# Miniprotein binders against q56419: the designs that were tried, part 20

Target 1, 326 residues: q56419
Amino acid sequence: MEGRTLEEVQEEVFKRHGVLVPKKELEDLAKALEEAGLLLTEKVEARLKEEEEKLKRERPMRLAGLSYPEGEREARAFLEAFRASYPGEGEEARVLLMPHLEPSRVPEVYGAALAALEKTPPPERIYLVGVAHRPLKEKAAALPVPFQTPFGPALPDLPALQALDALLPFELFNTPLAFREEHSLELPLFFLKGRFPEARVLPLLVARRSPELGEALKVVLRDFPGLLVLAVDLSHVGPRFGDTPLTRTLAEEARRRDLGFLERLAEGEPEAALAFLGANPTRIDGVEVVASLLPLLRERKGKVLAHRLDLEAPTLSAVGAGTLVL

## First folded at step 16 (miniprotein)

Design ef1
Fold by ESMFold2, look of step 16:
Structure ef1 (fold): chain B 326 residues (1-326), chain A 116 residues (1-116)
Amino acid sequence: as target 1 above (326 residues)
Amino acid sequence: GDLIERLEELAEEVIEYLEEHGEEELAEEIEEQIEDIIEALKSGDTESAIHILTELAETIARVLHRLGAPYELLYKVAKLLARVSLEARELGDEELFRRAWEAAIKAYDLARELLE
């Protein structure tokens, strides 16, 4: 019925099959299809509402057995193996930038994050800021529920989340479904919870830059001090991301962009880091998070511990990941 | 539209609280001012309306703190002021933006005192 009248459909059927289908039968068919579409829509809406209600109580593991082990003993051995992938020493962090890329692709980058956590006094809470891969109703969102891990539930810091919500001009808790499969929180959280089992968590997502979020967090961190974690990836280049095929030249540019970005952040110059990227031609994933958190990144100097541009041979594409302490 | 809805919601809670605590004359004064602010917003006099709203919200925060109101109500005042601050920035009024944001922090700080 796309752009055709029932009479046109009737005539076309007659031309093709030599049978005149009465207009009423075509009308009945169209009605049945509309009703079936309405019922499918209602079924999908009911399923989404059910999932939303479940997420108001807890966020279950989605990647256990796929990206990390489900059992606690195996999970601890997994952490030890990742730490061993980075032979260096870390440094204390008040702010940690770490990836959310599949851990097996960049083991030494996650290992560097673990090395930094070894040097970091256990915080009372962790502000975990990831990148929304599903639409948010606002620029940013949070989900104030326990996140399950092999090391037990990561409990939310409800007083700090309530305080943050009070200083934002938008509804912070309005998109629970966006957290359902969000790996940018789950993968870093595995490492953070494994190292800091007593810390509470503020699980945050950014979809679009929000200066308001950074200003509010500056006030909340004054009263609720803790570790700030930017759970972001770096360059995304190649055909999987809409580029021309990955060449040696494109890969070199992606590495240069990644390192130049990280180095400027390490100098306490987040505005310069963003300006260095311009239109962000290599699609560094962390830009909206950094742009949101400028007040928390200014004048904090630190060190890049690790970087890798991980090549995807089947897609001729690459994704960058890094570890930065401030 | 969104600012008006938020203001109406907060106003209902604040007025109810004031009436329950013997402040009916103040509740009536606040209600009148809120109606004037909403009319100004609807007529497009947004900058002047949010300037007056900032002053009113600062007064509401101090009164609620004096009366020992639930801290959640003061958090709602802080959130309204954060929204007003965003409006001021979008209008290019940097002085009002700064004032409204400082007022949001003050309302938040008053709420934190009640939590003690």
Scores: ipSAE 0.873, ipTM 0.951, lowest interface PAE 0.5, mean pLDDT 92
Fold by ESMFold2, fold request of step 19:
Structure ef1 (fold): chain B 326 residues (1-326), chain A 116 residues (1-116)
Amino acid sequence: as target 1 above (326 residues)
Amino acid sequence: GDLIERLEELAEEVIEYLEEHGEEELAEEIEEQIEDIIEALKSGDTESAIHILTELAETIARVLHRLGAPYELLYKVAKLLARVSLEARELGDEELFRRAWEAAIKAYDLARELLE
């Protein structure tokens, strides 16, 4: 009972319906509701434990048939269509920044990433760094299991993940459930696995900036070279994100912040990119990832290949996405 | 609490390994130093404790490497040193932070040599 006494409930029922329900019957009903609530809680907890155990073995596709096709042949055609959405040439990437926004919203931005991958020698492994949308127990986490894709499983680089864990002051593998619905890994991985089917993956999430992660990765990359991918979105503005309704001025500011951030990263100046954002008033999604990875971004020059601030007229909101090669 | 538990767990594995491989005197010396470090941590002498712990862990890493220990033990030493380096930075001891981090990398490098 939401803080009401049984007598108060009894009085309200009488006022509304003209029926006096005996106190004993109200007591019996309250007990039954409590027992039903306990049963529902037990079932939810059991389901989460089952999902956690399965995630210790593999991470299944969650967005097949929603964001990309489930079948391999259809998925390859889908990949080709996205490449065609960007009518330019890419450049070789040692570091790639790409979005995790729904692909159909920013097709040319994903197409630019594919163009960059075309110019990139197939790496032995990909360090895929996304943004945690669920709480982590630590600043960052990994899930050392195969991630299913329409192109086959993306296999984990277990030796590299073990090495990374050895250089971190916190437990890297202790939040498997955070990966269950994490689209910031699944959506970029579709494109990466489609282009580099033999590459192993280090699937990483950042919740809060971790300088320790960047320093550890610098050492691990020395021994386990590979492609570093920052799977991040840019500005988030408007009511969906707790903001005022989108105006032309707010949209222009979001675009300016996105491009200024990307351009400073492209100059090899990640600290300047972060300083440019200040308090991050347009909520650029990539800030915590960039702040974690400073040692890997410093003095690495490159180019912005694409950007879109995708407008959501019905919600008066917008999300920015970009493609940067370093 | 967390640092003490990690140290106790690693110490048990290291001491057992050393005793099995003819280093009983060193195992006793290490055990004594670990007890002193834990006492200092419990008493709040954290900065002094992690200075000593850093030196001890460097010695442990070199000995484990010389003996051809399982590389996983050296990875555990590296992880402990990474945790020590974080503690040093939180205390504002930048020199110890740098030393402990370099020691973590060295223990990691020694582990990598054993894998090769």
Scores: ipSAE 0.890, ipTM 0.958, lowest interface PAE 0.5, mean pLDDT 92
Fold by OpenDDE base, fold request of step 19:
Structure ef1 (fold): chain B 326 residues (1-326), chain A 116 residues (1-116)
Amino acid sequence: as target 1 above (326 residues)
Amino acid sequence: GDLIERLEELAEEVIEYLEEHGEEELAEEIEEQIEDIIEALKSGDTESAIHILTELAETIARVLHRLGAPYELLYKVAKLLARVSLEARELGDEELFRRAWEAAIKAYDLARELLE
């Protein structure tokens, strides 16, 4: 009844259906719908509170059996197959940029990440920085709980997380519900945990650029050394993202933007990488993450190991993915 | 509002700790200074307030370290200083930003020393 009187609704029902519904019955129905709506809202709120309380203990798998195998044996075979999809050799990573896209869409890009991890000594801890696809209360957040994987739980580095919080001008431990279904952490973590089963993790999300995060992490990394992982996708083009259907011209522009971004990062010029994108017309996903981590990316030279622009045929849209080692 | 609230909360904890550890005179002095800082922040004299707050917080961190306070309390001081540094940056005062940020790192380092 958005702005209509009960009389207007009664008249409309009569016009459409030839039935005069008594006003009292309409009032009772409106009240019942309102009560049902309130009850639904209360149930949803109660469920969200329950989920939030669960997230104080652990973050369960959401994509097991969908994006990757649930069983450990099958998960190991999955890792081996993805590694095999990349024919090259990796390089030792101090910083790894890798995708968080559905693995089946860009297997060789994940394979390149695994190749890099093969050349990387097992870190004590992994700083895993993903993209918040849901709103955060602050510019960035962390969830200081075990993340479930087929290889066992990825345990948080609580001392390092506490140290990071101490150097941030905002509360790091905010918006736990944003982590519940965040694939930008879950998918990369599968590969990372499979390769480094003993590494502790700092699961971080960035919603908006936070220069403070990069400066704080630079200090924390002195006392708590580890592997930095940027779990980011690249261009998002086509109808799902507000463009026309994918054309050769649009795909070429997306690839140009992706590669131009990655190449400048590989040269140790993250500010130049951001400047190259300008208004980011192809919607590179990782912009806010890179902008937050500038102090950690400056002057580090590396190599682009893989890139793909993957077509989602049902929507005639495409997403870019890349693997970069620094 | 956020900075004032954080300052009030930290001040209460620091004052309580100092009073419990035989530093009552210092606690009173810190309380008075914090009240003045809060008043300055409320009046819009933000630049002067955050400068004084930076110096006070540095002093608090040193005192807490000397007394062997819980490292968590020094982390809270570091966090306050980080928030102060953000305020300075938002004002466009790069020197004050640098000073507050360096102070935050120092408070953090002092906390780390208590863990060793």
Scores: ipSAE 0.873, ipTM 0.952, lowest interface PAE 0.4, mean pLDDT 92
Fold by ESMFold2, fold request of step 19:
Structure ef1 (fold): chain B 326 residues (1-326), chain A 116 residues (1-116)
Amino acid sequence: as target 1 above (326 residues)
Amino acid sequence: GDLIERLEELAEEVIEYLEEHGEEELAEEIEEQIEDIIEALKSGDTESAIHILTELAETIARVLHRLGAPYELLYKVAKLLARVSLEARELGDEELFRRAWEAAIKAYDLARELLE
């Protein structure tokens, strides 16, 4: 029924089944399907409105029992196991780049982030900047509500969020539904809340690069100091991402791109890091966040603590993840 | 359209505050300037209008701060100036872009002073 005339449908049914269905019966069927579709649309709209209202009060866990344990005791043991996966020492972070990839796929990369946090004085607040996987009404968004974790709620820093909103040319609190299933905040937050249970959070998403966000954050961080976290993944290669099947050559290129990007960030050269990627042929996930936050990354030197390009054998694809301290 | 709407909304709050705090003559002057700015925006004289708007918003911020207005009202002035700054950049007026952004930060700083 997708753009065919009723005569064409009637002819096809006759050819396929040997029965001539009167055009009137096909017309009645088409009308009934349209009415049923309208009723389903109304139910979906009502459900979405209900979910949006819930998100105005809190953001519940979506990945407990799937990506991390539901219970607090098991969650603490989970954190300790991840820390143990990285036997090295971290360094104090003022800016931390960490992944949002499924934790079990890159345990030592998350472990490196925990090692960095171990060396970091507990901040009053954490600016957690993830990647929007659903459309936002603006280039960036925040959700000013508690985010539930197995370690208790991560409370929003409402004064800092209000200050940030005051310096943006758009409404910061613009797309609550985009946060409903956003793992780029939930997965890093599990590790951050487990290590810094007293810190408040600014949960931020970037959909498209926003120079305005970086300039506003530069001012807000002056008055509301805290830990800046870029919760981003690196290369995405293979058929899952519109690429050829993973080969040794493609994997080597993805690793080179990931490390070259991270190393230039570690030298305090975020513009050079973006330029190094060119057209971004391996689809590094973090480019829009880095491009938004240039004023906060310039001339800030640091160290790459860990990197992995993790293979997805069933899809012949791979995703890169890294830990960078600035 | 969006800049006009935001300016009208802020103006209503500012004018009401000034009238309630004994600044009726200043409120009338500000209202007249806002009407002129809106006319210029509607006529397509956008670059000139946002130059004047930047100066007016700076004056509004100083007055609100002097009167001890709620800091939230100064935050709204800062947000308007951030929007003006974006408009200036889209017009290719880099000097006005930076002037309006600096004014946004100044209005924000005045709001922060009221919070202590």
Scores: ipSAE 0.887, ipTM 0.957, lowest interface PAE 0.5, mean pLDDT 92

Design ef1
Fold by OpenDDE base, fold request of step 19:
Structure ef1 (fold): chain B 326 residues (1-326), chain A 116 residues (1-116)
Amino acid sequence: as target 1 above (326 residues)
Amino acid sequence: GDLIERLEELAEEVIEYLEEHGEEELAEEIEEQIEDIIEALKSGDTESAIHILTELAETIARVLHRLGAPYELLYKVAKLLARVSLEARELGDEELFRRAWEAAIKAYDLARELLE
């Protein structure tokens, strides 16, 4: 009813259709719609509960056949094509910053990540830290279940996850439904699992900056060494994000912010990188992740391998993506 | 409220474990100290309460380690100390933060030793 009275609805129906619907019929219809809405809500709640229970066992692929191939053979060809899109060579990574944007938008950036992974000895485990695009109960969360990929399940490192939980002031295992459709983990994980099929994974999401996460991870990494991956996008500019259509000036500002952020990270100055962004007017996606991982990023020197600001032409908006090795 | 609830839950588990392992006197002493800490937290004497709680939790971790308690219980002590460290940080007490955090790491390390 969009806040309208039954009388207003009756009048509107009369004006549009020339039929005077009795108030009683409108009341019955409103009740039926309410009942249908309640039934839909109950069904949705039941479905969400079912999916939450399923997430206790595994996280299924959501973007297979959409963002990447579902079949293993096709998935391997996909990896090869993305690697080929980056003409450079990678460097060994202890920390890898890579995008979680739709892969087809920034193939060479993912290609740069693959190039870095080629120079990286196979880790025992991967700490995969993504961005929560849905609310979390806590500042950060983990999902301690297998994540499905075309290359088989990415298995969780339960001992390392338990150790991490022990050093956090909040419950790490929270908000499982936030992981259901979170692409910030699924998309990077495709590439990571494809390159390191035997690595265990710690799927982590950050919603808000948690300095405690970085301090806890620093201790855990001592006992459970592995590759740290920051799966983050950079600037988000244009109408989809509340700006005017992309202009040369807006694009230059987005690139300046992205590169200035990445370069300061590459110099081992994560606090300077955050300070450089200030109020983050171009909405760099990964700020809360970086702010949470400061102890792990300090004094690490590295290299920016790739950057792209990709235009989404239908919306005249753009998203920045980068690959950084530390 | 969250810290008190966590403290009460952990206290119950620790006390039960100690009673089951012949440390009844120590369990009673810990119970009394925890009650005092909770009262102090409720009264707003947070800094003093956190200081005492840090020392008590360190002691609990050592005792549990000595008794060969399940590592999971020591992880819970570490987690409590991590929460205490956060509280200290929020109060702006850097020294207390450092102490509580170091205690959390120690409790964690003691737990790890039980897994070797």
Scores: ipSAE 0.874, ipTM 0.952, lowest interface PAE 0.4, mean pLDDT 92
Fold by OpenDDE base, fold request of step 19:
Structure ef1 (fold): chain B 326 residues (1-326), chain A 116 residues (1-116)
Amino acid sequence: as target 1 above (326 residues)
Amino acid sequence: GDLIERLEELAEEVIEYLEEHGEEELAEEIEEQIEDIIEALKSGDTESAIHILTELAETIARVLHRLGAPYELLYKVAKLLARVSLEARELGDEELFRRAWEAAIKAYDLARELLE
């Protein structure tokens, strides 16, 4: 019916079905569909409200049985297999940059993250900073509830979250529905919880660069020390992202930008890393996160452990992923 | 609008706390100053207003700490100061930004002392 008159619809129905439906019946049907649509909208709104209320208590797994196993035993085997996919040894991390891409696409990159975590003393808490792939009301947000994992709930560090909120010029606890399906937290958290079952978590999302977040976190980290994890992907190129199909030239450019970004971060020069990207034409996912965390990344030297540009063959697109320790 | 609303909410809580703890004269003084700040903000004298607000909020944090107020109230003062610092930055006043941010950290630190 979109863009068609009732008369045109009537004529089309007559042409196709040989039935002249009275205009009034079509109007009633349109109203009924509109009412049904409204009812559907109301039902959707009611469901969203219910889900929002549930998110006040916990964040359930959304990708269990899809991206990772739901059962703990199988989940442990999954971790071991991913660790085995990376043949190298890790390094101790104070800051870990790791992907949030579908794990099966870049197993060795996640394996490198696990290798780093093996060399990292168990932290009291993990600051898990993901990318908001949905709009936030503010530049950043947190969800102060347990996140479900196959290894049990990842419990929030409420005191540290409260401290962080106190030092932000905006409400940290905003847009709970943005966390509902956010894979940038869920996927990394699987690996983190599996390795550090006793660590509390600060699940954070960044939608837009917030210098205030980095400054606030710098103060909070003094009183609430922990592992900082940047759960970010790198370049996004190809038709899914508005480019032409992946070519050798486009792939080389994506890799150049990914590696150039990671290398500058590894040198402790996050501003140089951002400057190197400029307008970010290959759409490195982690730019807003890094831009928000500059005070925490400065002067920290580290190592790039892994990088991959993974082809999504059905769309002829590719996504970059990397593991960096600082 | 957001800053004014936050200021009004915090002011109400602080004034109530002070009145309940025998600091009625100070509560009245703070109320008057907050009213003046709000008026200045509404009139567009933002720079002057945020300067005065920074000093007032810092003073409030110290008083609340002295009185042994709930740490949550000092966190609210810190948060207000953080918001003030943002306003200063948006105005391009780097000195006021730094001052307000340092005050926010101080208010936060005072709150943390109450938890120890």
Scores: ipSAE 0.874, ipTM 0.952, lowest interface PAE 0.4, mean pLDDT 92

